# Ledger of designs, part 20: VHH binders against BTB/POZ domain-containing protein 2 (btb2)

Target 1, 284 residues: BTB/POZ domain-containing protein 2 (btb2), of Schizosaccharomyces pombe (o74778)
Amino acid sequence: MSMNSSTEISQEPSIMKPVSSISSFVFNAGFLQGTFSDTTLIIKGETYHLHALFLGRSPVLLQKLIENNPKGDVHYTIEVETEDPYVTKESCLFVLSTLYCDSPRIPAEVNVCSVLAVSDLLGLDTLAFEASSLIEKSIRPETMESVIRFLDPNFEGLERLKMGMYPRFTSGLFNKAIQVMYNTLVSNWNTEYARLLCNLPFEVIKDLLESDKLTVGASSMARYKLANEIVKMRASFRKQNHIEGKGDESVVLAFDEGSRGIQLVHIAPGAESRRKIWKATSVR
Key: E = the ipSAE of ESMFold2; O = the ipSAE of ESMFold2 at other seeds; V2 = 0.75 times the mean of E and O plus 0.25 times the DockQ between their complexes.

## First folded at step 9 (VHH; framework vhh_3k1k_2)

Design z03 (at its last look DockQ between E and O 0.72; V2 from the best seeds 0.00; counts 0 for: pae E 2.9 > 2)
Fold by ESMFold2, look of step 9:
Formats: structure tokens, sequence, C-alpha cells
Structure z03 (fold): chain B 284 residues (1-284), chain A 121 residues (1-121)
């Protein structure tokens, strides 16, 4: 409380030696125990008994505190509505706890995607961007599916993938994921990436497999074989999961003036364009 | 050890432009994200912009979106803040900061000394 001394006083003891930090008291008595809580905060039906002084460090919660206590009542009641599945009780507890600390840190055991979601909800931009930075650094074959689903949990397609659900903080993650895939696809397409590749939009698969940035052996036949296996895997997945009305996909050798390559083709239900493309390709 | 040195702060007219630079040393710059913060008189230090280690992801505080641009040059170990359409409300000391690294590393707050930006007639 006082900045008069941080050491033992040897003359006449009039000031107690500090044995613990005020920060530790604030966190333990305040956040963990709810001692003297003055605010009932409701997020997604869960109730938290906390302190307006610390909650006010969130711009979102500060505004709600101001709106809900213009008369200076003893108790605040505020609610934050969301249907976001990444907003969980565990992640709300973690993010709210950072309001009781001076130097927030995201430890390895926390679900970073959910931290981002709650941080965005509460207007905690530094924590949200730190979470996004950690997600980006963690992108590798074994995490790729979970990152892509976080970007597009409702399978909306490429435009959602490019932005994510929190575009202020996630709009670059998809491009990074694609960069990682260029370096790791050939070794992982039928393992870590199998289910992911079945669920990605066709236009993403097409761009990925046709790209000069993807190296598949020395032969254009190696790329054709890989692309064909992936298209077959996607078709089997749709059949196994009774996904209908999506049309067909195929891989053709693409002849351009003086070049060779592949082209992935999507034929809408009804098949007339597919017949033309298939026939022309087969003649070559 | 870790050193961050900001430069480029100046007195400018409203509507003017400035480019801030932050020279980094003492760590592998390309492995870390970088932030800009600012502190106006009588206010807490506030986050302004961030760029991830790869440069793939960038974010801004709402009040500077469309006016400020963060960028990085890994060859020069430098992060930049291009500030356009400056307003008196942008008057602050601007600080460069480093992110926490990956989740397996210890988090340390590393800040520069700051550079003063003043926007007035």
Amino acid sequence: as target 1 above (284 residues)
Amino acid sequence: QVQLVESGGALVQPGGSLRLSCAASGFTFSSYGMYWYRQAPGKEREWVAGITYSGSNIAYEDSVKGRFTISRDDARNTVYLQMNSLKPEDTAVYYCARDQGDASESYFDYWGQGTQVTVSS
C-alpha cells in the first residue's frame, strides 16, 4: 500500500516488511475466491462473480459496466451474449483471469483458439493477437486440420477460410497454412492430411495441386498420380458420408501451347460440361 | 541483450504522415512477432498494431485501421509503422515490442525506449 519502504525497518518497527506481492493477493483473493465481488458477469449462461475495477480493463466489459450502473449501485449485473462454440467456460476463466494480472501469458496447456475467441469477444486485442501468433507458429501437419476447422467451422468455403471467424486477427492464417502444405503435402496427403483434404473446398484443392509451389517428383506423371489419388479419396469420402449433389471431380493432363501439366476439373450435377472436357482430354 | 530502438518520431501537422522504425538486436528477429504500442499523456499504454513472425498475419487497433500500416524487413531486423492521415489523437510516445514467442518458451516483456509523435498545428 505504501511506497515508504520495501525492506525491514530496523529502528522502530512502524512498517511491516512486505512478504508477498499485492498482485498475488489480488489474484488469489479476488479472482480465485471472489472476495468482495461486486459484479455478476454472465457469458453463455455461465456466471462469474468478479470485480468491476478489474473487468473494466476490457473495453467491452467497461462499456457494459457503465451502461448498467449509471446510478452507482453496489452491485453490477452484466451479460455478454454469444453462440460461438469456441467460447468455453475454461477459456473464459483463463481470459478473465488475465484481467487480474499485469503481464498476461498464454501457457502451452490452454486451448489457444478458444483464447482468441474469448479475447476477441471481450475486446482484448493484445491477447487476441498473441493467440493468433501462437496459432500461426503451431501450424504443422498434425495441427493443420484443427486450424483449418477453426477458420471455417461451418464449412462455408474459401472466402471464410481466407478471413476466419475473427478477421481482425485470423485473416493471414489460411495463407500460412497453405505455405506449410506446399512443403508437407507430398509426405502427408494420405495420413495427417487425409480427412482435411476431403473437407477442403474444391477450389482450394485445385489451386494447391496445380501450383508451381508444390513440387512432386521430377515427372509430371507423379503430380497427376498424386492429384488423382486425392480426387479418388475425396470421392470415396463423399460416398461413405452420403454427401450428394456436389457433382464430380477429375484430373486431366492439361496441354497448353508448349507445356504440360495437370488440371483439376469440377463438373456440376448434370454432366454435360464434364462429358465435353473428358472427351477432349481423352482424345489428346 | 534484447534491444529495440525506435526512431522516426517528429512534430507533424494534422493530415501528415510519418514512418516509424524499430531496429532489433539480440535475438533471431525472424522468429518473433512484433508490436507497436503508444502511450498518450495520462493514459495507459495501448496496443496499436501487430505483425506475426512470418508477416502472414497483421492486426490493428480500430482507430488506426486504414491509416497505419505495419510491416517488417527481416533482412534489416526492422519493423516499421507507416502513419498516414495523422490526427491530434495520435499524439503519443510510440513503443516497439516483441511477442512472447511460441507457447513452449518463457514470456518476457521486451520494449524499446519509445519515440515521440506530436500532431498539432
Scores: ipSAE 0.481, ipTM 0.812, lowest interface PAE 2.9, mean pLDDT 83
Fold by ESMFold2 at other seeds, look of step 9:
Structure z03 (fold): chain B 284 residues (1-284), chain A 121 residues (1-121)
Amino acid sequence: as target 1 above (284 residues)
Amino acid sequence: QVQLVESGGALVQPGGSLRLSCAASGFTFSSYGMYWYRQAPGKEREWVAGITYSGSNIAYEDSVKGRFTISRDDARNTVYLQMNSLKPEDTAVYYCARDQGDASESYFDYWGQGTQVTVSS
């Protein structure tokens, strides 16, 4: 140690503080041109030639880099497997490019749902939550069906709708969607919402139409009429698409505090079959 | 201009609790999601929690889930971080941040000066 602590101020060696011009070089020469790439990354059969230093900003990719090159070879080959249809080449390119930037921003031109899916896949929590925030802000009648499909692409039902496919980031979106529907249902039920309302679980339709948060004209007759039109539309949809064994739905007048004069009723599948069974068991 | 002022950082013992506040001004607070980040010496700033503009959606980093709670009070233009069961590894400067806004906006990197949280032992 040659440095004197009492008579001269000694410092650790200086390291340059980065400026934004380095960011432009990194993005253009590195990401766009692939200059000096050291990693072959494979996602859903698509190949990307990238840089381990930047890919390591993803905790998922970092773990794979460590696992697949324990001996310190000069080239990495890693694969991320998924069957998720929202993971697309365009969204992978966008999300991977954010690893080469300090302040990534999701532009209007990208599919935000797919950005969320890729961000979740790669463990990029900030970007995933930013995407979910944008989806929430975008919920309106013309986007509602696509948001609901994103939450439940396989029509699994209410449990999936409430959580979405990426629960860490999507579990609040359904509640927000329902809140928007309370304010927009009356004007959109037979237009922007028609197909959506036919595909939603009965439990959702019942809660929506019985809720005090929904305003339908000044009388319970207006609400009753709307509910009947939606139930009729759903029944026609089931018949047109040969969806059988789901039972029937109806609307009845109800006189209680919480229903504003209506109640939606679902007649469980097999009601007529139970009648036949009763006749057989009553023969003695 | 956008301003974010964090407060409430302190020295606490392991297992203790602390509540951070972030006072926001210069923008319509209720239109934006809010984040908490933290940065320990020599480490990169890491995202801790987020809450969307409506408060309908909330997410946490895995290491703080169940211990930390983010909330917002739009009447007071304030976002909070309730920190329970604090560990020495939670020692950091904590920052709040605003989300990007709509896709046409530019402001992703508004940061305050931060507030120091130190968990002894």
Scores: ipSAE 0.544, ipTM 0.840, lowest interface PAE 2.5, mean pLDDT 84
ESMFold2 (binder alone), look of step 9: mean pLDDT 79; pTM 0.793

Design z04 (from y04 with D99E; at its last look DockQ between E and O 0.66; V2 from the best seeds 0.00; counts 0 for: pae E 3.0 > 2, unsure alone 64.6 < 65)
Fold by ESMFold2 at other seeds, look of step 9:
Structure z04 (fold): chain B 284 residues (1-284), chain A 122 residues (1-122)
Amino acid sequence: as target 1 above (284 residues)
Amino acid sequence: QVQLVESGGALVQPGGSLRLSCAASGFTFSSYGMYWYRQAPGKEREWVAGITYSGSNIAYEDSVKGRFTISRDDARNTVYLQMNSLKPEDTAVYYCAREQGDASESDYFDYWGQGTQVTVSS
């Protein structure tokens, strides 16, 4: 080859040039403007004018399109009903917009918990798992109460906490939250965690404070003092909020092989208090 | 440069097992969740499983739950997909993917491997 390779320069008319791609047109004209919409979608009382072709990327919406138009009519009306408070108009708009995009991203400004809720509702597993990953990365003392409330918004207890409200995507979050608490409880129990610890089920508090994964100072009495302060804080919370009928809680010193020097006990309503009971097990 | 390399795809009988591997490089592996996707001929690529950066949260597509297990080895920058009780419907090219980065990382690119073929015959 004695000559350089030449690239022929394409010439286009100078009167008008396309400003955007087909994907940009689809999103702007289709999703944002609703141009040629063929579907009325109703979620939680809000109405969206959208396109069946793109909505069909949601397995849930596809099934509803098929069920609610068995004769193949060209206009669809479908409804997705939910009482979920995390399903909001803002999160629905964001999640629906992802059906008009390739490789959508969850921006920092959206409520990720609500994105997870809508993604789960619409069967968008990748987006739901991405949301759960972001929630997991956000678990720290400042966010812990919000994460725990998201897992168990109705205060159902330990079994709900372990699964969350969207078990396919949230069932690992409680365990991660507890792991974070083992390293952060001592510094945050009376500040960032105060309200959280008052609202957690007794079983969770007991497991947390009795665990050998929790390090409390160099003394077994440090753990006893911390546990007693938390139990007192919980009792004060119940009194301040006029919560009755749950009995009393106390901390017992325990020096057997399976404890870290304490045991938390729940005293049934009407039973005598065990606040100052010493419990010891002799080993030979 | 982010690089993901899948391996372990093969031809197997129904009910058989395979273990897929995805070797990762070019990023801080322990900071990112990892995904497996698959694509059958003529179909869109579909999500199969995900594992968060810490490994504490794992999710599966319903049709594979109980049969497939995703895991990660952060010391070796590797993600695995153990596939048991394989069915002809599992026949696809399997892809490893990294979750998207955040804006502070300036890492908005989707990262995918080249894929590994899994074929389940009769």
Scores: ipSAE 0.496, ipTM 0.813, lowest interface PAE 2.9, mean pLDDT 84
Fold by ESMFold2, look of step 9:
Structure z04 (fold): chain B 284 residues (1-284), chain A 122 residues (1-122)
Amino acid sequence: as target 1 above (284 residues)
Amino acid sequence: QVQLVESGGALVQPGGSLRLSCAASGFTFSSYGMYWYRQAPGKEREWVAGITYSGSNIAYEDSVKGRFTISRDDARNTVYLQMNSLKPEDTAVYYCAREQGDASESDYFDYWGQGTQVTVSS
């Protein structure tokens, strides 16, 4: 027999299935307008009034929400500190907005490198890898310099280039850039690649120009001439920009396999001031 | 129409191995990166691995790095996930997904497969 102290329910009640209008409401009223916001998020001095429920989709922000309010207060204040110049207000707005969406797309007008930086900061691995994939697809002569600068913004050298600043997602980009350069260097070395070639580490220039993956004309003399022109361009760049202490670079003939008949050499500062042309050498 | 069909899920013992396959159709496979995700019972779907369109860049979630290997075969329009040293916490439905195109494309919908069940029990 039934009593007023309890009610037996034999079946779950029917409820509405989610529709596109609810997702539009969540994005517009929630993210864009801040309706019922319960969280103050601070990134690089910018303040965002958002919702812990959606911010918790970021593992980084979830941890901060739990750490700052272990007992679950009604209001959250959390801060993410970074000095990363790729973390910008525009990129933060875009990436934070993806927490309010099920299937975000990276739009063509946003800076994909900045999206990667913010996605990595917030632990959004899918979005970070999507950004890295778009950067990889964008690698061409016209974009090469900006991609290389993104990998090594502080001119740290080859090891930074190979990893990038976000190694979980960028460690393959330098190799892809080099593969594109093998097919595009000869027609772009004094145009789209001019500044890039002047700024690349010597060991990268040496490996690039000595590689049998690079095809330069029908003879080793064509490669020798190209290499000399690039070395000369780099020397002029250092002189014009008062870059000292780097020594000289030179190209010599080498009659071995794998180098296509040339070898690039670096003459250490203060040792020999003239370029040296050596007779045949052997490398293995 | 984009279609993704996962296969290869099975029941295995801890320490065992499986190879998952995802057959793709309805798009130019070699132009898109491919991802693997998984969803354990009662948990959110999580990213496991990704491979770019050229295969030059590959990334893994930290808990599977060194144990799982993603690869692609453009001639067969197929992406694979080789899973070694399987643990009970790897039990999940595994999904493949195609990376989204840029915002200038008219294809703005999610592209996911139906999933394949992997169960690792002792």
Scores: ipSAE 0.468, ipTM 0.792, lowest interface PAE 3.0, mean pLDDT 84
ESMFold2 (binder alone), look of step 9: mean pLDDT 78; pTM 0.785

Design z05 (from y04 with S31D; at its last look DockQ between E and O 0.86; V2 from the best seeds 0.00; counts 0 for: pae O 3.3 > 2)
Fold by ESMFold2 at other seeds, look of step 9:
Structure z05 (fold): chain B 284 residues (1-284), chain A 122 residues (1-122)
Amino acid sequence: as target 1 above (284 residues)
Amino acid sequence: QVQLVESGGALVQPGGSLRLSCAASGFTFSDYGMYWYRQAPGKEREWVAGITYSGSNIAYEDSVKGRFTISRDDARNTVYLQMNSLKPEDTAVYYCARDQGDASESDYFDYWGQGTQVTVSS
């Protein structure tokens, strides 16, 4: 085969090499103003006028765009259905805006739990995990109740708490929350944690109060006193809110080889069950 | 300042295993989550796995779940990716990255190393 002059290469046309960033002009004119939008996106009744080229960076939206334009129509209309209460207009706006950015950052002003929910919905795994990482870093007494509610909004119990509602990204957050509680329970049990402790499953309360990772004073009776106060608080909460059929909770001194400790005991409804549990525990 | 150095990439047969390492410096490693990404020729960089700063939460892209394991060693400032049952589709340059940190941080910038090449072929 013959070679042409090396000054021309007919196989590869000259074009600007793609840069990894999107300019602020594209963000302002495209996302904020919707200039020349070609797509109507509907999420939970809210309408967004956006661009298929950028929306295609979401695997979920890309699939819907491909399905919606088999004949090469000029305009797309796509819908993402969800009943998730964490999917909000504000968080949809934020997450959709990240499709117009090269290196998005989750700012402090947005609800990070809602960002996680929308990111999961749209298949944006990096952003979803970034949100879960921020949630984990934010766990403290003041935020604990909201984090626990995010993991188990329907009060399903321990198995839901351990996974959360988005288990690909929220598995492990409960363990971190418990680790924080070991160091903060004594100072916050009757204040920041009061309502939370009343709503946690008994199994969680039992494991938390019986754990050697929990530091409670120097007295052997300090742990017993704290556990009794929490059990009393939970019982008062059930009474005040007319919650019946849950049985009773008690704290007993558990003497075993070498030490006196505590055990939290759940007594099924009925006096006979209560007597049997107490008698067996108290023999030693 | 922030440096991320990936290593451990190699040519391997399908079904084989590799362990990638990412040595981190220039920041308090234990305060940040760490990610692995990969980029095949002509494709965008894609997220593979993440591990939170405490190690309490771990996630994987679906095609690697069950085959890849991310882990961290805070004493060595290192994040690892153990890759088992490798397939030709896993061929890519692998990069590590850190998360954005606390949302209140103002000095965030994306830091990437040069990556490490993994090639899976018969």
Scores: ipSAE 0.546, ipTM 0.844, lowest interface PAE 2.5, mean pLDDT 84
Fold by ESMFold2, look of step 9:
Structure z05 (fold): chain B 284 residues (1-284), chain A 122 residues (1-122)
Amino acid sequence: as target 1 above (284 residues)
Amino acid sequence: QVQLVESGGALVQPGGSLRLSCAASGFTFSDYGMYWYRQAPGKEREWVAGITYSGSNIAYEDSVKGRFTISRDDARNTVYLQMNSLKPEDTAVYYCARDQGDASESDYFDYWGQGTQVTVSS
């Protein structure tokens, strides 16, 4: 038949079927050249001339476009405010470019921590988790300090370390880092880990050195010696950097539940017992 | 050759549960993170959940948090998606995928199977 305009039975529509990729035009003319840009996007003072259609693939930017255009203007101006130091121009450019293509790859030359930060900022969960996966794969003695600093850049302590700054995607990284440290601490404590160990919260140092998962030599005296060297290194670091009011740290022999013959002790600032040179403690 | 085969999709009533499996071959499974995606009719394929190579880090899309659980069994080269409290909005073809691997790798390919259909109806 020549027509069936109102029937559930239909013939192929005359509209073109997608059989070739327009991806090259979209990326080159759109993203790289800004052809027909309709949006001025501002992130941390940097300006990007982009396209609302593609920016709308970000839930965060889509909401901004809707909220900041009540009159329905033909040009959008939106701003994303952040003080996150990991949000950088380079990583913003990379992450924004992924909105213009399918199946982007995070290349080795970009800072993956910054990609995670920007991806989280823009609500790009897949890319954020991909970045987190790459960070986890990179955890080794040479990278450990950088990873720990990324998790807790403001030195807030154990609870921040456990979650990281982007908890939806980083909350497992600290546990993985600690697992790696159990196998690598003895060989790296005074080299790759030296500065890291000086900056870790006491709670973390205590848990790490007292843990049954850490193996130090054949005797409890080997663990005691290592713990004393680390505590001494931390004290020297505080002195060298004029860090005051933090109290004292020491290592004592202990056979409490969960301890392997040692216990690390922190003497709070202003405590009368700061002048003790040896102390047995009980953990129960 | 990388191959991913999804299974376990079925027709289920709202509030029901399903467990999806993805059998992997052609690569060292324990070196890679694994993802679940889904695609509902007329919608783009969307990421549902991910688990890193060691299993130490897991993330979920907001709409499935608390209802879905991703897990892996490296001895069986298999990733799972336990789906509880299913809703009609969860109706989709579910696909598993591998992450991109090490950032230093020179090549990356998306590998997709046929997927497995999950239908949640009243």
Scores: ipSAE 0.557, ipTM 0.840, lowest interface PAE 2.5, mean pLDDT 84
ESMFold2 (binder alone), look of step 9: mean pLDDT 79; pTM 0.788
ESMFold2, look of step 10: ipSAE 0.537; ipTM 0.838
ESMFold2 (binder alone), look of step 10: mean pLDDT 79; pTM 0.792
ESMFold2 at other seeds, look of step 10: ipSAE 0.456; ipTM 0.810

Design z06 (from y04 with Q100R; at its last look DockQ between E and O 0.50; V2 from the best seeds 0.00; counts 0 for: pae E 3.6 > 2)
Fold by ESMFold2 at other seeds, look of step 9:
Structure z06 (fold): chain B 284 residues (1-284), chain A 122 residues (1-122)
Amino acid sequence: as target 1 above (284 residues)
Amino acid sequence: QVQLVESGGALVQPGGSLRLSCAASGFTFSSYGMYWYRQAPGKEREWVAGITYSGSNIAYEDSVKGRFTISRDDARNTVYLQMNSLKPEDTAVYYCARDRGDASESDYFDYWGQGTQVTVSS
């Protein structure tokens, strides 16, 4: 073959790049003012007058728009039902506003846990994962109880804690929280962590206090003392709050490598003496 | 300046495997989460997977869960996407992106890499 001729080149159409000034106009006139709104969106009794074109960037809302108008109409009315207490008006407003922006940022003023909840509800996976990343970065003694409560708001136990209520985005947060606790427990057990430690499942408390990753002084006696103080605090909490049927907890000395010289023991309901005297005193 | 360079895209058979790499520079890699996105012909760009800065939390788009694995190597400033059991609908340009920082950062144009083409066909 002498000729290798290819003179056809697919021609891309010439288009303008979006500029920031038009994005600002769309956000202010469209989202904030509702100019030319064509959709009434209802979430948890709150009404939003918005635009199907932008709402369609949410897979969940797009599906509802399609289902709501099988034959077409000039106005949409759609509802998203939820009982999730983390879905709030403030967080809905923020998350919906991101549908009108190219590159939204989660501001410090908005509850990130609620942003995750609304983002998950609306199928906005990138925003949900970004929220989860921010929660992970913010895990500290001061935030620990609220993070753990967010993972397991109904106190279902270890299996729920490991997954969270939004497992696609939260399944790693519990393990990260525990890693932070290894370095912060000794200084915070009777302050920032007090209520948290009373509400954590026994299995979590046992693994935490028996772990080599937790450092409590140089001897097993220091760890034994701390573990007893926490067990006493948990017992006082159950008595004060009339929580029955959970059995008793105890700490024994154990000389195995994995236990750091202690073992936490759970005594099943009905297996212990009923004549024991309970005390509600702070450990000092 | 922030740079993200994807590589490893290729033509593969359905059911095959491929590993994508994204070399990052111009920022503190270990302080940021990393994302993979893809854009099929005629479609919007879609999120595929994310990994947090510490690697403790990982998430996937439902259609790739169980088939794709995201990972990071902070020593090499690299994020990976291992893609197994590839299907024709996985055909797309794959983009690496970093987690969004505070709005004060002026790196909007460097948020995405140039992309690497993955084609699944026989």
Scores: ipSAE 0.409, ipTM 0.761, lowest interface PAE 3.5, mean pLDDT 83
Fold by ESMFold2, look of step 9:
Structure z06 (fold): chain B 284 residues (1-284), chain A 122 residues (1-122)
Amino acid sequence: as target 1 above (284 residues)
Amino acid sequence: QVQLVESGGALVQPGGSLRLSCAASGFTFSSYGMYWYRQAPGKEREWVAGITYSGSNIAYEDSVKGRFTISRDDARNTVYLQMNSLKPEDTAVYYCARDRGDASESDYFDYWGQGTQVTVSS
């Protein structure tokens, strides 16, 4: 696609040329000033005075406008219900403003996770995927906990983590986060990742620490030591926060499994406590 | 200079299949997400599918989910759209696009290909 106009100055009779940007007028007079607003939009108890023509660029809002036959005139009142904590007034304002713009950009000061949530709510697939792409690019030790919490804010577990709360746009983010952790765990396990590692499901911790993709020192003893420190940290966290019913975790040496040399084991709740076991073979 | 060149558009019967390709140059392809859009006569361009820079996250517009597959080949700097079970409403010019990059950067131009025509007619 060419970004240049295909039209050139003609030798034909002169006509008036625009002296101001229509897009600037639409945004300022329409969105910012509300000139001639014809729609009252309610999202999560907040009220917005906007224009059906522009709101119709959202498939979700368009359907609500079509279904809502105004009594006696053309004024619309529509509501979008949600309990999503990521749907905030600030992010609704930003996302709604994009309906009045060509080629909107997600600015740094707006919470990208909340933009994704509102975009998904309003069926704005391009903006939602752009938000997801920015979240993926932002995955690093300093942001990892917030990304993981965004995927599973209610601590539902591994299946929620793999999908996220907006599966159409978030289903790949967890795998990317794990890939980043392979390269950053050793330097961050007791700092940036400390709380995160305490809250991750055991299955995730086990796969992470047993993986050959994780490089830990020169020997299997270095990996064993790190894994044991993390298991101890998780146990202390559960005790400190009164988290019950999760059973016990331990680390054993497992030379039968090649170069990784360890295995994390989980003892179900109510089972008799077992001493940590060192073995020359895999633990079944 | 960023260049995106779509190919593979054709006339097909309903139920048929096509594979669209988009050859990219002038930027580090593996650092950017890629999108497919389409524009039917008299309509605005609409997003069809996206794939993130790493390929780990993929999304589709609901009407094409299960029928279309987006993929990328970073070694060949190419993004693909495999289109199966085509319907007359899939008739459009299909465009590939690069994502706009980091939101903290200065204004970036939108980068689009010239498009490839897909026509599904009985």
Scores: ipSAE 0.400, ipTM 0.769, lowest interface PAE 3.6, mean pLDDT 83
ESMFold2 (binder alone), look of step 9: mean pLDDT 79; pTM 0.785

